# VH-VL binders against Glycoprotein 24A (csbA): the designs that were tried, part 8

Target 1, 102 residues: Glycoprotein 24A (csbA), of Dictyostelium discoideum (Social amoeba) (p16642)
Amino acid sequence: MVDLKITLVNEDGESTISGKGHPLPAPLIFPPIYIFRFTQYQTEGKLWDKNEFQIKSGKIEFDGEEYDIPESKGTWSKDDEENAIDVNLHLFRPPEKFFPKN

## First folded at step 24 (VH-VL)

Design J2 (from V5 with heavy chain R31K)
Fold by OpenDDE, fold request of step 26:
Structure J2 (fold): chain C 102 residues (1-102), chain A 119 residues (1-119), chain B 106 residues (1-106)
Amino acid sequence: as target 1 above (102 residues)
Amino acid sequence: QVQLVQSGAEVKKPGASVKVSCKASGYTFTKYYMHWVRQAPGQGLEWMGIIDPSGGSTSNAQKFQGRVTMTRDTSTSTVYMELSSLRSEDTAVYYCARQSRYYGAFDIWGQGTMVTVSS
Amino acid sequence: AIQLTQSPSSLSASVGDRVTITCRASQGIDSALVWYQQKPGKAPKLLIYYASRLESGVPSRFSGSGSGTDFTLTISSLQPEDFATYYCQQYYNYFTFGPGTKVDIK
């Protein structure tokens, strides 16, 4: 678990989620899908009002590095058993910097 | 120096399996995707599949689904590609190639491993 | 699946010539196009990435252009060491290679 921050921009403006997080295993497809699990997290912005949302752009700040997010589709779900939230990002095109999956 | 060093040439019978290794050095192994690409004699390059930096996920070209298995060993910085149910058409030079973290290019290549399948 | 074609499949040229190779994608791939050079018995070598960016250490006589579906690799002045086969590759949707273009000495 490391510091993780995801910033997303859509039609409603900028939204963020930050806290302790790590990538989860995800199907390896291209353009890629990213899955992150957060604990002790905080959210800001209107994006989180729905479980499914469209993304125009964004970035991932993870373990001291940044990764761009192009046009994408996002979803989130809570895992009450683990007291965590999972964020799924389905990219519609390849990013400039690919996130290394775990 | 960043480099990929592959295992030696193989000669196999039809129906057998072959496992090629690719040892990485000179960079942070766990940050890069690895690809396998083959080339039949006198033919072009053919993408076979990809393995993520952790080795937890792979994706293969449709043509090889069910026959190819990619793995990686972090402790030895080595990636493996196993191809089963070999046929004569599998005779080719097999390459491992590192995907750049930026813009998806294959920036580092192994020297290639010749695999010959014949009765 | 995205298919790539190259034109021509082969060409003959002389040292000093301007050489142009075309790569066409079956659908739009933005700038997700890479060019490689391969010599007999050797592994491919990265030349151009992101359609037009020159890889470090590659001579400036090599250049790439294009976006969407049509791309071009240009060698402004062919040198003896440039006789080889050139491949384009896309990574917009998975990974596929063009069939290659062989550049022979005239």
Scores: ipSAE 0.878, ipTM 0.952, lowest interface PAE 0.6, mean pLDDT 96
Fold by ESMFold2, fold request of step 26:
Structure J2 (fold): chain C 102 residues (1-102), chain A 119 residues (1-119), chain B 106 residues (1-106)
Amino acid sequence: as target 1 above (102 residues)
Amino acid sequence: QVQLVQSGAEVKKPGASVKVSCKASGYTFTKYYMHWVRQAPGQGLEWMGIIDPSGGSTSNAQKFQGRVTMTRDTSTSTVYMELSSLRSEDTAVYYCARQSRYYGAFDIWGQGTMVTVSS
Amino acid sequence: AIQLTQSPSSLSASVGDRVTITCRASQGIDSALVWYQQKPGKAPKLLIYYASRLESGVPSRFSGSGSGTDFTLTISSLQPEDFATYYCQQYYNYFTFGPGTKVDIK
């Protein structure tokens, strides 16, 4: 029901993944890694051709909120049985608007 | 009660190393980042670095690269900061501080450990 | 790294006065700003996070405002126990502290 969109810019240009999804509970992992699970999705751009990527900039749009992604890196993994994808982003600055306060 | 308890004051000579401990209690140790912050007498606060207690990964302020090592022991819920090649300007109170879950604010601080470097 | 400045570096005020302290960032940091109070001989105490949100147990006379590069801590009615140094801190890109503002009560 809730739309999730991630736009990432790297050396090859802009890439997106959009659909229905949600952040997983925010783990305290260093480097900080935030996981966005898409259960219905479509992708665009060359970034998704590799499972590891560098990010020059980007944006996350979730539940009516936006988060500007600074220079960082990420990975993705796919679960063919669930037709789902996890996008893992190393975000040292928490995407605090996507989570409960406190 | 959530608290951070640090090891006692240290007096060191130039060129030595110091290792300060910070024991956490009252919360899930591995769920919160831990920071080290120092304060020279009469001066402001200076961020030194961050450790993720779950995996032990660290990142240090550039000023301390090559001189600071942060470690942790999950069995005792303790983080450590070791500063090597001490100089007189390293005389300071050293604090450990817990980062809040969803914000980069430090919500719990240790009592501080005075490290004095003198000949 | 992102540098923070604070103004003024020190001030003296009377009990009951409204006190305003500013913090400026060298680049935009959205609302990723924190305020601490530190009394002599004590560890810092969290007052305000996310620029304007009051930490639990902090008196309501403290408030924070701002976004981007310019941030303000306000004490609406200064009390004797507010004698302290106040620090801002950013967490937008790594972590840095401002130089502090010392508040003396007459």
Scores: ipSAE 0.007, ipTM 0.628, lowest interface PAE 9.6, mean pLDDT 87
Fold by OpenDDE, look of step 24:
Structure J2 (fold): chain C 102 residues (1-102), chain A 119 residues (1-119), chain B 106 residues (1-106)
Amino acid sequence: as target 1 above (102 residues)
Amino acid sequence: QVQLVQSGAEVKKPGASVKVSCKASGYTFTKYYMHWVRQAPGQGLEWMGIIDPSGGSTSNAQKFQGRVTMTRDTSTSTVYMELSSLRSEDTAVYYCARQSRYYGAFDIWGQGTMVTVSS
Amino acid sequence: AIQLTQSPSSLSASVGDRVTITCRASQGIDSALVWYQQKPGKAPKLLIYYASRLESGVPSRFSGSGSGTDFTLTISSLQPEDFATYYCQQYYNYFTFGPGTKVDIK
């Protein structure tokens, strides 16, 4: 588990989630679905006031690399048993650079 | 050196099944998606399906759904493609192709496996 | 499903010629377009990815351009080893190939 930061932009402005996180297995679909689990995290922005949200753009910072997020649909949910939060990003189009799942 | 080596040519009768193998070497097998693409004689390329790096998930072209099965064996760094209910129009060269890590491009290809379906 | 077309289907050219091949998508695919070269009896070879990025090891005489629905592969000065069939491929929504363009010697 490494430092993970996701920055998302929508109609309400910029929102971020950062902390200790890692990717989870996701359904095989193209454009891809990204799923991230955070065990220690901090959120900023209005995006997190909703469980589902639309994304205009964004980026993922993971293990020293940066990956763009195009227009997407996002969701998040908490796993109280694992004390974690899962963030799901459903991309509407392929990004310039794919986030490597493995 | 990175390479994909496929199994040899196959001759099958209509209604039979064929299983083609693709052995990978020279790179981290479990980090790359693998695709299957076929090409009928004198025709273009046709995408068949994709299998994820772990082998736990696959997605096939609608044309082949229910008839194609893709699997991976991590211990041997081999990907398999099985096509069932063969028909004459399935006669083609079948390729395995590695997807580049960051783009939807197939950067490494197997040498191809000719599958002939005839009565 | 996204369909790709190519123009022309075939062409004849001489060594040193500038060759241009077009690929058109049935809908916008941003820059999610790839070009391959295939010679008889051989597997395809990756040339261009993300519409205009040259694959490592590919000669600089090859170039790709375009975005949206219209894309172009250009060979600035055709070499003897360039006579082959060229395919475009999209990865905007799953994966599909164009019908190919055969480049023959004049």
Scores: ipSAE 0.805, ipTM 0.938, lowest interface PAE 0.6, mean pLDDT 96
Fold by ESMFold2, fold request of step 26:
Structure J2 (fold): chain C 102 residues (1-102), chain A 119 residues (1-119), chain B 106 residues (1-106)
Amino acid sequence: as target 1 above (102 residues)
Amino acid sequence: QVQLVQSGAEVKKPGASVKVSCKASGYTFTKYYMHWVRQAPGQGLEWMGIIDPSGGSTSNAQKFQGRVTMTRDTSTSTVYMELSSLRSEDTAVYYCARQSRYYGAFDIWGQGTMVTVSS
Amino acid sequence: AIQLTQSPSSLSASVGDRVTITCRASQGIDSALVWYQQKPGKAPKLLIYYASRLESGVPSRFSGSGSGTDFTLTISSLQPEDFATYYCQQYYNYFTFGPGTKVDIK
């Protein structure tokens, strides 16, 4: 696994999650849905106080590359047994640069 | 070299099915979405659907839902499109096309497969 | 579904002319617009992606512009090998193609 960082901006400001992570399979729809699983992670910012949130913008940093996140709806869920978090991003429009297939 | 090579031309009667193959070479097959696009004689391009070759999931244009099945075989780097209940208006050249890594553009196309439906 | 129109449907021009082809979307699609060239009997060839970015190996006389609903493909100095049909394609919401613009060289 490689370092993964997601930065999200909403009405409460900037929030981040970073750690070891990887993409998960998502429904093949357009605009796309992104799903990421993080292990060994840290969160910052107020967005994580709720499990559903609106996103004005953001970015994904993965494997040395950056990918933009447009207006989206996000959700997250935590697995305390495995200390893992899944982050789902339902994009409302295409990004400039798609997060690529694995 | 990166290429998509399709199976040969087909002649079918109405009501039959056709299965077209598209073999990829020169790149990592599972890292790129694959599309099927058709073109009736003298007409424009029509998107049929998309397959994710890593897991085999698909999404089809509504016009073809229920009649088109897209599959893949990762061991041979091959995508298949099967169109059932053929009608004369299905006469077309059928293309497979690779989606580019970061955009919704199709950067590599197969040579096309002519499917003729006539009685 | 998002519908694309193109104008003109066909045109004839001389070598050296500036040629402009337009594509209009039925709703805003940001810059999620692609241009292809297709010659008779051949598969389409990618020219421009993300409305304005030139694909590798495509001559610099081709350029794309626009965002939202109105998009333009420009050939700054038409060459004999540019005889073809040109298609736009959107990927804002799934995928659709425009009807094509046929360019004949006089």
Scores: ipSAE 0.795, ipTM 0.933, lowest interface PAE 0.8, mean pLDDT 93
Fold by ESMFold2, fold request of step 26:
Structure J2 (fold): chain C 102 residues (1-102), chain A 119 residues (1-119), chain B 106 residues (1-106)
Amino acid sequence: as target 1 above (102 residues)
Amino acid sequence: QVQLVQSGAEVKKPGASVKVSCKASGYTFTKYYMHWVRQAPGQGLEWMGIIDPSGGSTSNAQKFQGRVTMTRDTSTSTVYMELSSLRSEDTAVYYCARQSRYYGAFDIWGQGTMVTVSS
Amino acid sequence: AIQLTQSPSSLSASVGDRVTITCRASQGIDSALVWYQQKPGKAPKLLIYYASRLESGVPSRFSGSGSGTDFTLTISSLQPEDFATYYCQQYYNYFTFGPGTKVDIK
């Protein structure tokens, strides 16, 4: 695992989650969803008060690369057994920089 | 019976476009992602892209960015792949393939459509 | 992009032989690997998903193993209908196919 940070902006301002994490090799389903798993993390901001949220803008920072998040939506869920959080982002444009295909 | 039935073979000139159809039956069309995969004569398999039949969202392999367009018609349970600016190297069999619900495996394949691009 | 290689590129074997085909990924892909069989003039057929899980209706002589970067497909006792080309595919990051391994009669 490497450092992973996601910054999200909504009506209540800026919220972040940062720590150790990685994108998961999850099945592609409707709608297009990208899953980021955090295992050693801290959260800031009010966005995390709901498990479903709208996103005005944001940024993903992973493995020395960054991806600007357009207007979109997401969810999160907690895996209490592993003390981990999955952040699910509904992105039409793939975050290609996080994968070797570039 | 779950199946994917593709449109017939095509012969095209360089610079033209081709649109291949893939009709799904025997399952809920909008619940499974659909892929396009091609295979040039004597060569291996090459992934082209994916479409979500419910919302119509797509993602294309980098190699085909700007040349491939995928669409669907939910009323006929049909996906389409259009490849533009054809070159001789695009001569191949084009397959549609259904992604399984929980893994990135393609569990159902169409019969394939030969597209020949010749001068 | 994640590149897949397969070894050998081709092989000759007799009915009843044990056949092992390997697939190597250019980076770790956990268990996000799939195996297909393809016969001439036909679409690929799904054999193994998630590295080791046998697709329904596939004979038990087929098995898959591995994780990370190194994966194998094994046919425990080759049958006449198994002469084909075998492809691996990853889905850890988008989708990539291996170059194929052709299994011919000896």
Scores: ipSAE 0.007, ipTM 0.602, lowest interface PAE 10.4, mean pLDDT 86

Design J2 (from V5 with heavy chain R31K)
Fold by OpenDDE, fold request of step 26:
Structure J2 (fold): chain C 102 residues (1-102), chain A 119 residues (1-119), chain B 106 residues (1-106)
Amino acid sequence: as target 1 above (102 residues)
Amino acid sequence: QVQLVQSGAEVKKPGASVKVSCKASGYTFTKYYMHWVRQAPGQGLEWMGIIDPSGGSTSNAQKFQGRVTMTRDTSTSTVYMELSSLRSEDTAVYYCARQSRYYGAFDIWGQGTMVTVSS
Amino acid sequence: AIQLTQSPSSLSASVGDRVTITCRASQGIDSALVWYQQKPGKAPKLLIYYASRLESGVPSRFSGSGSGTDFTLTISSLQPEDFATYYCQQYYNYFTFGPGTKVDIK
């Protein structure tokens, strides 16, 4: 696992999730879907008050690299057994720089 | 050093199947998506489908759904494309193409495989 | 599916000429547009990605511009090795190619 931080912006402001994270397999569609699993994470912002939310923009910081997030739909779900949270980002349009699957 | 080398030309009859291989070298095979693109004689390029780095997922153009199967073998760094129920209209040069890591551009191409379908 | 058109379908030019090729998308595709060069009997070669970014190793006489629905590939000064067919390709929604533009010797 690597340090992972996702920053998301919508009409309510900025929200973030950070911790030890890694990408999970996602359905192969274009524009892509990003799925990340976090452990030892912390969240900030209003987006996390709901399990589903709209995203205007955002950023992924992973292993020293940055990746933009365009307009998207986000969801999250907790895995209590692993003390983890999965964040799903369904992009409505392609980003400038794709987050690599591997 | 980075290259894709495809299998040789094929001649098939209508209704048959063809399987084209694409061997990758000079880069980390498991980090890149692979695409298949074909080109009929004297025509333009046509996207057929994509296979993810692991080979676990594929997505095909609607035109080829149910007729095309893409696979990849990590141990040999080879991607395969099988097209079934061949028709004369399938006569074309078939290319494998690596997708660039961060964009939807195809930065490395195989040399192409000519597939001729004739009765 | 997103459709791409190119203009012109073919053109004749001389060495040293400024050549412009247009690619138009049926809908907005932001900057998710790529340009390729293809010579007879050869595989396509990547020239421009993300609408305007020059691929490594590609001569600076090639440039791409545009966003949304209208894109342009420009060859500032055509060289003998530039006579070929050029294709645009979108990746906004899956992948599709333009019909191509053939650049012939005048």
Scores: ipSAE 0.883, ipTM 0.957, lowest interface PAE 0.5, mean pLDDT 96
Fold by ESMFold2, look of step 25:
Structure J2 (fold): chain C 102 residues (1-102), chain A 119 residues (1-119), chain B 106 residues (1-106)
Amino acid sequence: as target 1 above (102 residues)
Amino acid sequence: QVQLVQSGAEVKKPGASVKVSCKASGYTFTKYYMHWVRQAPGQGLEWMGIIDPSGGSTSNAQKFQGRVTMTRDTSTSTVYMELSSLRSEDTAVYYCARQSRYYGAFDIWGQGTMVTVSS
Amino acid sequence: AIQLTQSPSSLSASVGDRVTITCRASQGIDSALVWYQQKPGKAPKLLIYYASRLESGVPSRFSGSGSGTDFTLTISSLQPEDFATYYCQQYYNYFTFGPGTKVDIK
């Protein structure tokens, strides 16, 4: 089934990306950019129509763990060479359970 | 208006310590990381460290580890930087700077505090 | 640690000139680069963030480009108020500043 699901809420309503994915290595500096890579995925909602977006609220679900996304900002980009999508989240509060500390 | 207002200039002797304050106003203090950056006379900018004002956690540049302590007081929206064991090469203008919410850019700077270390 | 270099160290230019300043990182930093302007006796002022994004209130004659290791700041037509020192800064891993580029009037 789905390994990673991100739900984002903004003025356009609720948008999701779900599928085979994982967080990239934990960043070493504050505030980090948290990158979630998807290699098999399905998207829903209007937020993905633009590469940059504001986030009113949201949720990350990964490997049975949950993280409530506070007000924040994000981007996404397509990596054609690796056939992947990166979702980049600029979080003031780290999703620490997804990223072991160095 | 968003502002960072720093404490006044200080003159210190080698071996002493200095504590500089930085009072934030016009925004939600706990939502933005705060940094300290110094600039020796006629020289470039040097990053010293970062504090998360919501929880008080810090990370210091390796060069200053063991000599710099950053704290904050959320009731007064104030960040402090204390530099100990001062030496002449610590003579500089010390700035506090607010990190923008989404990027590692410093969008608001204090006016700077001159610290002179001489005998 | 990530080191930044800037080129040139200084330059002299006239009002109306196109000025290009470069910043090079010792390793890839994606687009995690910032440009500041600093005038004597003043705190730095944010110009460009995320390599190419213009800060609010900054004139459109300023632009930034680059990704990875090589970055540029361009002033398309110098104005009298643009004579200053310009610093790059990275935030990919910790924070470091470039040594600065001084832009003087000819």
Scores: ipSAE 0.008, ipTM 0.614, lowest interface PAE 9.5, mean pLDDT 86
Fold by OpenDDE, look of step 25:
Structure J2 (fold): chain C 102 residues (1-102), chain A 119 residues (1-119), chain B 106 residues (1-106)
Amino acid sequence: as target 1 above (102 residues)
Amino acid sequence: QVQLVQSGAEVKKPGASVKVSCKASGYTFTKYYMHWVRQAPGQGLEWMGIIDPSGGSTSNAQKFQGRVTMTRDTSTSTVYMELSSLRSEDTAVYYCARQSRYYGAFDIWGQGTMVTVSS
Amino acid sequence: AIQLTQSPSSLSASVGDRVTITCRASQGIDSALVWYQQKPGKAPKLLIYYASRLESGVPSRFSGSGSGTDFTLTISSLQPEDFATYYCQQYYNYFTFGPGTKVDIK
């Protein structure tokens, strides 16, 4: 587990999720889908009031590196058994810098 | 140094299958996507498919769906591409190519494997 | 699927010439465009990525520009080793190559 922070921006403003997280395997499509699991996390912002949301822009901060998030569709779900939350980002276009799978 | 070394030339009959290997060295094998690209004699480059770093997921060009299988072996740092139901039109040089970590560019290429399909 | 076209399909030039090759996408691909150089009997070589970023080790005489649907590869002063075929490639939606542009000696 690594410190992971995702910042997302939409028409309602900026939202963030940060804590201990890691990427999960995702379907191999392009533009890519990012899937992240957080086990210890905190959320801020209005995006999290919905399970599905539109994203105008954002960024991923992971292991000292930053990765941009272009226009995307986001979803999240909680796994109560694992006390975790999964965040799915479906990018509508390729980012400037791809988030590496491994 | 970073390099991809492919298996030798193949001659196959129509209807047969061919499996080309691509051995990677000089970098962390499990961190990079691998692609297969072919080039018919005197023709341009044609993207065939992609395999993710873990080898758990692949995606092929529609033209090759159902006919191409990509796999990778972490223990030997080798990627494989198997093309079945070969046709004369499949005669080409087949390349493996590493995708750069942060962009959709193929920064390292194998030397190519000539596959000839003839009756 | 996104289609790429290149112009011209071939050209003849002399050493020292400024050479410009165009790549056009069937739809907007932002900057998700790559340029390769290929010499006969050899694998392609990466030149430019993200439309305008020069790959490490590639001479500065090579440059890429453009965004959206129209892209350009420019060789400011053609050198003997630059006679080859050049391909553009998009990664906006999966991966496709342009048909290539052959640069021959005049």
Scores: ipSAE 0.774, ipTM 0.931, lowest interface PAE 0.7, mean pLDDT 96

